# Designs tried in a protein design chat: VHH binders against Uncharacterized protein MJ1128. Part 9

Target 1, 280 residues: Uncharacterized protein MJ1128, of Methanocaldococcus jannaschii (q58528)
Amino acid sequence: SQPLYSENPVIQYFKNPKPFTVENVNMPVTYYGTICGKYIGYQITPHNVNEEARKCFYKYFKLKDKNPKEAERYLKRGLFLTEYLISQADKETAEVDEKNITFIVWRYNFEFPLYNLSKGWRGALCQAGCLKTLYLAYEATGDERYLNYANLAINAFKVPVEKGGLLKIRIYKNKSYYWFPEYASENPPYVLNGFITATLWIGDFGNKTGNADALYLYKEGLKSIKTFLPMYDAGDWSYYDALGHRCNKHYEHLHRLQMLWLYNKTGDEIYLKYYKKWRE
Key: E = the ipSAE of ESMFold2; O = the ipSAE of OpenDDE; V2 = 0.75 times the mean of E and O plus 0.25 times the DockQ between their complexes.

## First folded at step 2 (VHH)

Design e2 (from a8, 22 letters changed; framework vhh_enristomig; at its last look DockQ between E and O 0.29; V2 from the best seeds 0.35)
Fold by ESMFold2-Fast, scan of step 4:
Structure e2 (fold): chain B 280 residues (1-280), chain A 126 residues (1-126)
Amino acid sequence: as target 1 above (280 residues)
Amino acid sequence: EVQLLESGGGEVQPGGSLRLSCAASGFTFSDYAISWYRQAPGKQREWVSTITSGGDTNYAESVKGRFTISRDNAKNTLYLQMSSLRAEDTAVYYCAAPSSYDELWEYFTSGGHDYWGQGTLVTVKP
């Protein structure tokens, strides 16, 4: 059957979110403030919307047997936010190696001056989060429409950044490696944490659905993580990106947790080595 | 929901032995690599040992040859056999089994979520 919230208006907020009427539900907003002298302010982004939707679905799964009434509230909010994401998706077709690939991507409706990104930029972390949200909506409802959108979202990782997708080929020692840039551009900053997260969520989707493309992208992503990991090593701390920016303590903590997760997931001792090394 | 319950800690003399257990529930135990960590007084949490889903083991240099990690998938239980205990092994020992990357991500973004067990205290009195 049809999802609970198939009709979704496009909403934009300037300062504070206004109450949005589907059972008095407010939209999530992110405050960016001023970045490199440019006022970005309050934004409704596909990233913060997918984050909130995923939290709602996790609450639903936890509560559905203990507190069905509260669980239903989280399910409704999660589905509303998922339908909002679907309404914001750009459906595109690109020719890659003489084959047409149809995919969906989410574009940000503001510039990001830190990495010189023009309005309309996209990113692998946001994309993988939207993929995850669509899959969780499918798990919660059984509605194949959400799985169909998830398959279109995974296709974006097969399409080069230059053609509107989220695949960047990174060259090292005359060999090609897959990358999924958190901030996509012709020469992206190669942010480590977002790439690891995108790779892991692509892999989870592949493992749960058997999607061959997702499984292949996951294998290539793991190969890239292992290959480029030494370039992010600064001894007892790590680099945030390939531009030489140092992690603050918050992102250093995330890198350590990601190393531990990768070790537990893959059994590869290289991740345990970096978990121990970046412990300072 | 993931739950980890450590047991088997206590007071022991130098050179003695203890066996720690971690009872796991709320996830498919056999599919995950599971680890032991410890936190000594005034120190950061230290990784001690890991056992993969396939049974491969790894150890911190400070415990190699003295500690043995093992698992019983039928009982959803992780073990740490500790021998030749030293004063420096005094710590709270934690079982760690992240249930999902989403839980780890939630912990990172919210700052209020823990996926570790409550721990079991091991005191080696010289």
Scores: ipSAE 0.253, ipTM 0.632, lowest interface PAE 2.7, mean pLDDT 82
Fold by OpenDDE, look of step 2:
Structure e2 (fold): chain B 280 residues (1-280), chain A 126 residues (1-126)
Amino acid sequence: as target 1 above (280 residues)
Amino acid sequence: EVQLLESGGGEVQPGGSLRLSCAASGFTFSDYAISWYRQAPGKQREWVSTITSGGDTNYAESVKGRFTISRDNAKNTLYLQMSSLRAEDTAVYYCAAPSSYDELWEYFTSGGHDYWGQGTLVTVKP
């Protein structure tokens, strides 16, 4: 079913979009410069947009009782950015196991030469971030339109990468495991932190909404994290991806935080093992 | 609001013992793993010990066999029994409660992931 249109003030305001130009809304723009000899320049990415939107919603929730006026400012911005994301989402349908799955997916409007990605590439981290953003918008407003979009967004994780989705089956010792690639391709680099984050955000969505698909994907994701974690062990350091790139200090720190958080959340000692083993 | 209040710090001689406490409020204490961290002067904060909601305990190698973490869920209190104290154990000790992963992610992008108390100073010197 198609999502209902929102009656919130932001949607109503967009009927006259003149005041909402890029210049007036302070869109998050990232300068990529030149990557592998290709000029990418300035880009508005769904990843950065959802990140900013989430920040706004978090601020709103913190301030809504303390400073309603200031909170409203953050809410408006968050909702604006969320609506932007909605407008940028591609709606697709794929056949999976003889069933048609309709989903929305966010694509990057530029090539990423580092991983040989063509314009229009997608990723699980971005997708999960957008998913979370939509849910936050729902929490903030009660507008089920956002939840409906979130449910379409989660469906992308059920669809194989080869069919336009964000599910990659990764084989280990003749067993199949789920992976959600941060950089979706036929042969993804299998970046670890992005997969972990995506998995956890999917899980959060499942726990909050009861979405059965999300809950299942979350469980499978956790299995995969535990299974493949040893492959990212570089001794006293961790690998960023399965290609053998070592983490920089920033991402090493993230891996360790993720390990500790996962340990605290699940009690699985494997996470603590690597938290202790890896350094920063 | 999550609140953590550490106590029990002080000055002790090498080989001595000390018991730290952390009073927690503002969340369902029994549902979460709680941890001790410490930060020595001029050094980064480091993990010391964690006790899970199920009661499982883990320790940093540097304190294993000397420190004992425990909890009283009825009192919403975390403990750290320290024995055989060494000079290198000198630090401000912090109690940490887990945040949501969203908060962790935000922290990663901005700097923090857990709820922290004010800390309690432990000084080990002759």
Scores: ipSAE 0.355, ipTM 0.724, lowest interface PAE 1.3, mean pLDDT 89
Fold by ESMFold2, look of step 2:
Structure e2 (fold): chain B 280 residues (1-280), chain A 126 residues (1-126)
Amino acid sequence: as target 1 above (280 residues)
Amino acid sequence: EVQLLESGGGEVQPGGSLRLSCAASGFTFSDYAISWYRQAPGKQREWVSTITSGGDTNYAESVKGRFTISRDNAKNTLYLQMSSLRAEDTAVYYCAAPSSYDELWEYFTSGGHDYWGQGTLVTVKP
């Protein structure tokens, strides 16, 4: 039911205000078609942009010592897309537990009717991808500006969704658990694959930088993955979200990859259990 | 940095056997699950088998009972023992061991082509 970056059939151009323009530059797009009777069509999203930027940086790192001329083209493309993301980020401040937290967040410029989201919605998977992109730009250039933006991006995960951030408290057996919703709202659908990826990318950032908030969020995210995983069991198949939507074949494959990774990372048998139980 | 080198492919007659090897370097082999995949001409790449760091194995239904995956952590080597081979097993076989979650995610989003070695060809004669 969900389009992927690789399903993009058309590259589109947009005219930007001076001094910057993308008129003659290919931008990644996603085709959403019609969702719940509403035509969404082709969209440029921060998700598609951060995915292409990350791929450019990975190619740069692979090629930089083998083919520097080719590598430089990927670096320029990656940095261009990263600067686009920075230009589109919203900077906000929210009071959380009597402390002000300043953060940046990326938003989608269209509605998403499947989960009843209005134009301007945000999500943890996209946010974590932008966080990763900023860190890769920092690693490629040594430019501290990118790391500073990454630290602001991580702060969004400390701010409740009700205050514009990406932290949702999920209750189970009278205990509170952290969740980073792919589709942020007061009552999110709790999409599993995006939460897992956001948690793991937050952890990678924390490990590489020593950011104490990222390390704490990572630990809490892992606890929540384990706690809520049984809710996504549909027998020999898995649920995409907490609303009972079964995965398509593509995302079932991703869930199996994630279970295997989590088993190897943590040693916890619950992940091996579901890896064996969920078939593709 | 990560390097995976598949070997052991060749031609066999139906019912024959082959043992594939995958020599791994550039990561802590013993900490990770390692998988075999295959791609037949004109078809998409498909998962064949996985062995976890703890030694648990799983197989695609099409190869259960005929293929055995194993690993030698001391030699950083993954094996696939194939027996009772059939014409439909003809494919290029790849091993895959993402050393980071980023590689796993990029494998998922790119269809796997950017993170694989050259593979080893298995041909089962008709």
Scores: ipSAE 0.380, ipTM 0.736, lowest interface PAE 1.9, mean pLDDT 84
ESMFold2 (binder alone), look of step 2: mean pLDDT 79; pTM 0.805

Design e3 (from a8 with T109E H113Y; framework vhh_8pnl_2; at its last look DockQ between E and O 0.15; V2 from the best seeds 0.00; counts 0 for: pae E 6.4 > 2, unsure alone 58.9 < 65, placed apart)
Fold by OpenDDE, look of step 2:
Structure e3 (fold): chain B 280 residues (1-280), chain A 126 residues (1-126)
Amino acid sequence: as target 1 above (280 residues)
Amino acid sequence: QGQLVESGGGLVQPGGSLRLSCADAGFTFSDYAMAWYRQAPGKERELVARITSGGDTNYADFVKGRFTISRDNAKSTLYLQMNSLKPEDTAMYYCAAPSSYDELWEYFESGGYDYWGQGTRVTVSA
């Protein structure tokens, strides 16, 4: 029962877009207010959209056997938001190592002054979230269209930031390491939690699909996490980014959770070390 | 989503030995750190042993060298060799693996393992 693209009920509804205007759907809207003197206001971000979509899919999977009617409601919403993401994705091609790589990437439609990002900036966390969302849509429907988009999304992580992608090479002790910046720029702040999450989601995708690129990126990501983790140690607390900003309670908790997950996933004791060292 | 299937449990006398197995039917086995847990009647589930993807091992304090966790990546199988068994080792033994990152959020308090087998019962009695 794998619906084809043309048979997808969400796609059918999009033939008549009137019922699916922003006013008729509960779109995730984030109020940013004023940042560094610039009014950003209300924004619909691909990050929040994919987050909500994932939540919907998770609910669907939990309820599909218990309460099919309720599950269907979540599925519809998840798929709607996924289709929205697809419509918002930019398709790009870049030359990497004398090869052309085609990828899709999600951009933010506003500037982010805090990190000096111009309108149209992108980030690995958002990208990975969208990747996850697309895969969840695929799992839910069997529609390979979603998987195809996911495969395009993963390609962005193979393309240097300088070429429009989400790969940043980070040097440590004369060695090169992969980084996927949550805020992609020439000189990213190297936010830790975003990188970890992106890495983990890339890994999940690789493990589930067998995508060789994803698996490779995952391994490289793990190497980087281990390598740079000490730099984020603030003693009994952790740094949010490489700029020296300390975590708030929320992100401290997230870091500890990530440490625990990474430890349980890999068994590497360095993660356990910091799990124990950092406090909340 | 994969399945873990434990086997090898049974009734054994004190001082006896058992070898538990856990077959991985859906995970990228070689990339995961795996663990054995046990739960005795009326007690909380507790960690017995962990093994990294690379083969490094860690044991609970009560093991005291009696148990050996190992893995065969080619067979996607986890093992627990239990020697010098004691009545106190009587429990249901579970194989554990981590799942996806997103799902793990719900299991933070449980130590981060959210994939479990059905368990295999070990009874140590004279």
Scores: ipSAE 0.019, ipTM 0.400, lowest interface PAE 5.6, mean pLDDT 86
Fold by ESMFold2, look of step 2:
Parts: structure tokens; sequence; C-alpha cells
Structure e3 (fold): chain B 280 residues (1-280), chain A 126 residues (1-126)
């Protein structure tokens, strides 16, 4: 059954937060409906917020010299959404290899039954999107505070999933490989598209800032993409995850674009091979 | 950094031919996917043809086999051979490339091309 209107967590959230009101808030929401018999409903997630913020920043950059008044509107909205993300980040510390790593992480405040995820789960794609949003805010304003938060956000990828972070070690032929799971858990489904995008956005951040950890994570992520990519080959189609779910047409198109993206970044012909092999 | 510069436009009679070119200034060489768009006065830009770095092509339905897109990666040049021209083909023609793959999600959602030349005019009249 569907919950009553007053039980909708998105509506209750807007009633409670001091800086937001239902009448004056233009926050992006996602409707999840019912997942495996559990009503999830409307949610404000860090993923849809960071996506809208990034869109605003890119519109600002395109317009700032052409139509400064319109560009300023996008800048203000992008920054508003970025400050919302900062306000929702959890700051944590974990011991990894005998040193303490302090990081920030964004969590989903609802369960996700499809992958057996409890309330408070996180994902690498969402995290990398927040990282990129923070960098774009820094690029737009020069405010070092945003860069400082971005450096904390990158640290989550150095912390094992088992300790609240976003690093999963994947074993293949007795070798260890880095993975950044879109749905982080002890036994993640290893969704491919989120891992590729997170890896490339980490690399972009590292290249633009010189952050040594980001550059290292990028190199390790690329190694893993190349190593595991053949496992996602379903012939003239591709798998969405390591559980054998085939992509729908939307995600197959995304995988093909990601192969071109990887080919452009690396020059490795394996990605052009899969681009040509996988058809929409 | 790179700039796209179109050339080869002009006035032709119906049934005539033109060859448009687009040079990628500011790069040593280019191997990105590229496209031709056109815009008639008072209308929105529309895709004419697209070519990948590997040479795969895609054409708008109104082309009907009359136009051919090609590229010479050694010269960093994109071409559009236009044959059997009709008055309806009168427009400003633009070459386009993605400015970056770093925003693949926006590229995927928005149709993909973010970097444009200044255009070359094609006029087809008796």
Amino acid sequence: as target 1 above (280 residues)
Amino acid sequence: QGQLVESGGGLVQPGGSLRLSCADAGFTFSDYAMAWYRQAPGKERELVARITSGGDTNYADFVKGRFTISRDNAKSTLYLQMNSLKPEDTAMYYCAAPSSYDELWEYFESGGYDYWGQGTRVTVSA
C-alpha cells in the first residue's frame, strides 16, 4: 500500500529543515516508487542534487561572458545546491593501514532492497558527482573552502567499504584490484557504469588539482576497468552488473559512450573494440 | 584548446553541389566524433550528419543519400559533400565537436555537442 501524504519522508523533510520551506524550495527529487515490496517513494538524494548543481555550473561557465545576468542566476543556484550538499555530508575518520583517514561521505537515507542495502548506504557514483560539484564551485568562485571539501571527499575512496568508505578490493587470478562500487556493500553487485564514471571523474579532479591520491586512485581504477571489462561482455550487448543483468537500451548506450570516453582518455584499443561490438 | 572554422559555402543553383570543410585550429590532430548542423533563418539548429573517430556515419532522414560526411584526421579536417541541392537546404552550416567527454551524463542527455564553429552560408536559388 502507499503511505499517507503526511508519511512521505520528502514532505516531512521539507517541513522540518530550518533553511527550507515547501513553498520556497526548488530541490530536485527522485521517485523510487516501490522496490521489492517496500515503498520508498519520493526522495531528495545527493545524486540528483549534485547533478542539478553541475548542470547549473556548466550553464554559468557557458554564459558568463555572453549573458552575465543570466549566468549569475545559474551560479547562485549552483552554489545554493552545493551548500546543501555540504550541510548533508557526514564527516568520519577511519583507521586504514595504521593511519587515520578523515573523509566526508554522502548517504542515502532510505533502504534499497534490490541490492539488500540498509538505510545510510552510499555509492561511488554519487560521491564522485559531489566531488565534481565541489570542484566546479571552487572553479566558479575561487573559494578554497570548496576545494578543501573536495579533498575530504576524495579520501572516501581510500577507505574500505567495510570501514564506511568506498573502496572495495576485487580479487582476480590471485591479484588485488581497486573498485569503487556504485552500491557499496561487503558483496557489491559491481555495477559497471558507475565505476567507470567515478574513476574518470576522480582522474579529472586529480589532473586539475594535482591531488596525488586522486591520481593514484585513477590509475588503479583504469587498471581494474581494463581487467574486468571482458566479464561484462554479453556478445553484441553488455551486462549492467556482475550479477548477470543485461543493460536496457539506455544503459547500453551509456556503456558505448563510456567506451569512447575511455578510448579518448587512454588510447587503449580495447575500448574501441567494445564500442564497435556492443550495439544499442 | 581548439577552434572549428567552416568554409566552402556559397550560392548555387538547384541540383548543384558544394563541398564544405571544417578545420580544427589549435589542435595538432583531432580524432573526436564530429558533426554538421544547419540552421535556416527563424528555425532551430538541426543535425545533418555525424561521423565517429572510427569513421562510422549517421545522417538525418532529409539527407536521403544526397550528402556525404567524411574526415581526414591527418589534416584535422571534416568535410560535407552536398549534392543535388534543393532550395530547402538554404541555411547556415556549422561543424560541431564535443568540447569534453568529462560530462558524459550531460552529453548523453543533451545531444552531445558543445563546441561549434562560426558557420558557413549555403544559399540554393535559381
Scores: ipSAE 0.017, ipTM 0.235, lowest interface PAE 6.4, mean pLDDT 81
ESMFold2 (binder alone), look of step 2: mean pLDDT 74; pTM 0.764

## First folded at step 4 (VHH)

Design K1 (framework vhh_8k46_1)
Fold by ESMFold2-Fast, scan of step 4:
Structure K1 (fold): chain B 280 residues (1-280), chain A 127 residues (1-127)
Amino acid sequence: as target 1 above (280 residues)
Amino acid sequence: AVQLQASGGGFVQPGGSLRLSCAASGFTFSDYAMGWFRQAPGKEREFVSAISGSGGSTYYADSVKGRFTISRDNSKNTVYLQMNSLRAEDTATYYCAAPSSYDELWEYFTSGGHDYWGQGTQVTVSS
C-alpha cells in the first residue's frame, strides 16, 4: 500500500473511473516518480487495484467465521475494486489460427520508459492478477459472472501480443516456446518473475476450474520456465530480465521463493537446485 | 473454506518429546506449503517451521533447528511437527498455517504476516 499524500499530488488513473464513482473510496496509488528521465508520478494501475482487491479477499476468507463484521468490510471493498477492474477492461476480439477469440485485457495509462513502452501497454503479471481477483470474487460470492470474466481474461494468454493479447512465442534452438510477458511488446525484455507468477496463477485457475485452455497454457509455460531458466543464472545470483539486468535484493528474494513454489508445484529438482544456488 | 485442525499438544517435562498433527481440508493440500507457528504468553507470534507441498524442502527457525522435524503425508492431508529435546522456552500455543495463495508465502520468511486457522494446540514444558 502507497500513501495518497496530504500535498494532494496529481494522481493518474489507468482509465477514467466512469462509469464507476470513486467518491468516498480510497484508491490504491503507486508512486513511480521519474523513470529514465521521464516523470511518471502517482498512478492508479490495474496492477495495484487487483493487488489491493486480492488482499481484501484474502482478509475476507480469513475473517468470515471469526469476525463477520470486519470480513464484510473487506468483501465490500474487494468487490468494489473487482467491479472497477471489470468496468476498465478492454474487451477485444482477435483472429488466431482462423478462429475468433474474444478476451479482456487491462492497459496502463502511462508510458514505461525502462522498456520503451508507449501508453496503453499491457502485461502478463497484471493480467494474471486480474484473473486471480475475478476468481477470488467468484469464490467469495458464487456469482458465475465473475467466472465468466475470468474465462475472458484467460483468453488473452491465447492471443499473440501482436494481435492485442499476451502470448509471445520465444524461439530457442529452432524450437518454439510460450512466454507471457510482464511488459508486453514485439520485443519484450522477458522478465522472469512476472512470467513465473502468471504461469502459476494460470495453472491454479486451470486446476480449480478444469479450464482446458488454462491447463494447456500452464503446461507450455512450465516448459518455457525450465528451458530458459539457465539464461537467468548469474552465478550465485539471478538476472531480472533477458537484457542482463541483475536483480536487486527484493527481486532476488522473490526469484528464490518462486523456485521453491515451482519445486512445490512440479517436484522438479531443477528448481530446488536454483533455489540453493541463488543466495544472499 | 480452508479448515485446519491442530492436535497433539500437552504437558511435558524438559527434555521430553511431543508430535503435533494438523489435518487440512478445503484446498488442494499438495499444492501448498504448510507452516507451524507459535505464540508464547505475552510474546508475539513467531515462525517455527515450514514444508513445501511436495515435502522436498523444509525450513526451521534457528531456535528449533536440530530439535524439531516437520513432515507431511499428502495422502492424509496432514502436516506433522515432531518436537524433541523440549525446553521451557518452547511453551506456547502452536498453530498450523496455510497461505491463501502463492503471493503470501513471502510472509513466512520476510515480513511476519501469517494465516492462522482454528484454536491451535497448547504445548507446556514445565519442571
Scores: ipSAE 0.000, ipTM 0.152, lowest interface PAE 13.8, mean pLDDT 80

Design K11 (framework vhh_8pnl_2)
Fold by ESMFold2-Fast, scan of step 4:
Structure K11 (fold): chain B 280 residues (1-280), chain A 125 residues (1-125)
Amino acid sequence: as target 1 above (280 residues)
Amino acid sequence: QGQLVESGGGLVQPGGSLRLSCADAGFTFSDYAMAWYRQAPGKERELVARITSGGDTNYADFVKGRFTISRDNAKSTLYLQMNSLKPEDTAMYYCAAPSSYDELWEYFTSGFDYWGQGTRVTVSA
């Protein structure tokens, strides 16, 4: 028998592990420790799972012609994690503009005290990562079931946060702008990096599949990025969120890379301006 | 979405020199950090040298003092000047830059993992 150690992680599953078990599978685990005096500990989250699944699919695509046997191992792991994500998704229906929208969304099974989030919170970065994972599973297998789930995941971005989705309307000078909050609530912190990533992954999905909703959401998201970008300017540095928190060096680096990417894709000089203004 | 084209490889004797070039026709060359990687037969790809958009350089210990990475932003070309070549420098050489947002995200979270067509360098008597 194996000895018990106090330092061993107490792993929490995002939801009921049925119909899947994690026996003989190394699940991605994130250590949150203690946040604002509350012990969160070790967690398996839909965010951790989608990141690991995407890495597996990228390895599969890189290796499939050069080392097919090793590629198959990555494919199997990626598909297992994708099926785990599907098993953990909440399928919901909401009425928006007199129409019923059916969507899937992923909820965290623990509270997040930093942004005063209750157990069951959701986020646009995690949602977009799950969307990307489903699309990569479709690309790897040709299985339309993954594409059907991806379309349901897109629908969450059409549904207001107040109705269980991931759309937040942000008002500026009496005009309405779309936002996809990384930490969804009625009054979210408006984290910039996660919104940019979600917008770009929604756009990539729209461009690859022709999904009209995804293309529209992408267009609205780009409009919002441009409109609100000056609010994240701290001089020679950037703000992480709309609450005035300055980036650490790690997230400052991400913002600079995102500005270069947006400039490359849109040709809009505003992104090059902020790339040059925000220091390394 | 850019296309990276490596050139300048060839057969050279130990102690010889080669200059590798990497042309980027579609990626916004002057705005990105660029790197040279190599893969020897039967081995994994390894980082050789990196250069930031501003020209700051970093080298692997096994090439430091022998190789020089540089860029010409006006020509959208990355260079690797290789001096005092050794048999252990024999490899396929690749230049790297993120060509998709997925690659950029992977770069941010885990570092570069890009493979082009490459240019072969053989150091043999």
Scores: ipSAE 0.281, ipTM 0.687, lowest interface PAE 2.3, mean pLDDT 83

Design K14 (from e1 with A50Y R58Y H113F; framework vhh_7ocj_1)
Fold by ESMFold2-Fast, scan of step 4:
Structure K14 (fold): chain B 280 residues (1-280), chain A 126 residues (1-126)
Amino acid sequence: as target 1 above (280 residues)
Amino acid sequence: QVQLVESGGGLVQAGGSLRLSCAASGFTFSDYAMGWYRQAPGKQRELVAYITSGGDTYYGDFVKGRFTISRGNAKNTVYLQMNSLSVEDTAVYYCAAPSSYDELWEYFTSGGFDYWGQGTQVTVSS
């Protein structure tokens, strides 16, 4: 009686199932409970699905030579979840600077009251996770179909939030900077950790595939991280978002790790400075 | 306990100016970011401006260059200077302060504001 999902509860999907069946499969489920007085409950989200798929692919790569039978089980589950993500993607076309850009995005099938987000919202961290999942499926199988979908997922980062994509222009000292909001809206909270992760995963994809758009987005994202990083400095601690919320210990630890990731990727001493400045 | 009290709203002609104030109490004001939101009839609440504890500012695209947010830590007050007002700026304006990080928030990403004022009406006539 404990877990409501074992009693066949009504689970909200981030999109209505298409001709892809999920019956008789253990789907990753996140419990959101009640947020700002609204019951959100149990949700299958594009974020928790891509996270589970990535874990499966990592297990597959680790085990494929040591335990092929166990590895095959993880590969099958990872591919099943990846096909589910593909079935739930929204394929859209937007006009940006007089060019038509075709892209895919994943939209959440519930409202998120904490940021006043209506049903259908999207986010850069989830998008980058789906991108990485598609690339890992490509690495595991050699199937270029997954790489083709990954290229469409990258295109979403070239399209403004106002046009259905995941690009937000953030202004500082009369200059324009790229941002990829973890919670996309006209006026996003500019959450730091999700933007750093999305930027780094976009860069990893660009470096592995040679995708010119991904490499450009990565370059612009790094400029933004460096430019806005001082705004997230709370002295010996860091802010979670641009609204002045201080990190809890979990997100502070993540920010410190991200500073090391950025230093290792760029060689820029500013990241090592913040790693040493922000306490454990 | 946290309290936020807005003042300075009213009726103004298009092209005019208003200065909103928000007096804060019940927390260490200088340690917190402060924001201004607005809600027009039939529209969702939207972020107008915010200011960090360190003085960094953000503005919604629709008010950038016309509105200025500032803070007076000695008076525990955040201000919104509104210039070149248009009919489209007609809304109830809310002062907001952030929630603290706690165990619940560790599992749910949030940049939401926990504390809100009662709101102050701004009406811009032609």
Scores: ipSAE 0.000, ipTM 0.112, lowest interface PAE 13.3, mean pLDDT 80

Design K2 (framework vhh_8k46_1)
Fold by ESMFold2-Fast, scan of step 4:
Structure K2 (fold): chain B 280 residues (1-280), chain A 129 residues (1-129)
Amino acid sequence: as target 1 above (280 residues)
Amino acid sequence: AVQLQASGGGFVQPGGSLRLSCAASGFTFSDYAMGWFRQAPGKEREFVSAISGSGDSTYYADSVKGRFTISRDNSKNTVYLQMNSLRAEDTATYYCAAPSSYDELWEYFTSGSPEYDYWGQGTQVTVSS
């Protein structure tokens, strides 16, 4: 009952959920606490919501033939969370190369002081997770509405960050490379793990649907990963971002798994080399 | 792997008290803020209380402020919720959470993920006569 304070995660919804409601639903929540002296607190984020929805769909696919009643429970929850994500999406149009591109993005409703991001920031990892969630909802239901939203989510990766999208051009030796920043800004920290995951999930979507834009973005993203990978090499360890911050053990393990993932997807020996070079 | 185990729930009469415990493993406990949430039958999960990694800062939902006290023992990797003056409306399954908030800025930079939101298996609290 009211009044609700900042510590109550229900009031941390990104937007007014109407006509969508989350009453009687256990929502995923992330606690940010205090970052650089600013209290962020408990947040329901599009990232945590898409992660929970994806887990629900994976459970559904695993259980649908073995335990149909439990599978239906996971499907219902996954679809509820997917509809929540759709209700929270911002639909925008931007002019790129003299063409109008309509896309959807998910914006966070709080500041992120760690990377100097004001309220309304967006990110490629969250975007790719929402894309994956929409595609899984399509696989689970056959409802082309989810595929249509997924295509709009892909379009955000074609639009420059400066125009509201998630494409950042990164310069190396006077050449331009595509990047999809986990924390989007005009000077993003170029976090490696989120970019790798976003690139690979874009590629998976392109391979499963034949979406030509997704396939092109995937090829450009792979080119960028290979080109910039040496900049993330700290000897027998890896850097988390382009600011020189070393990974903790968790992110080092993630980077090593991502090298194997990239090797399995591309056959390129450079990824196996870094997997072996970076210690456990 | 991160593991959280909540315990200490049970039956209690109105006005009584209970102490909940959450045993944590698989991460550097003192670097993480810890929270308690609850879910009553037929209701959404709601925030109850949180404590910083150092234990220096505590937060409470208005409904429990003055009645509940959150504390932690970093040497035992355990967070506690002392619940006093319990009311029928406190009846719920209580969950502990290991969120991705760091006291040390360097740890936050090196981890880079605020998405470490781990939920323990809940413990049932029933306030009834």
Scores: ipSAE 0.000, ipTM 0.124, lowest interface PAE 16.7, mean pLDDT 80

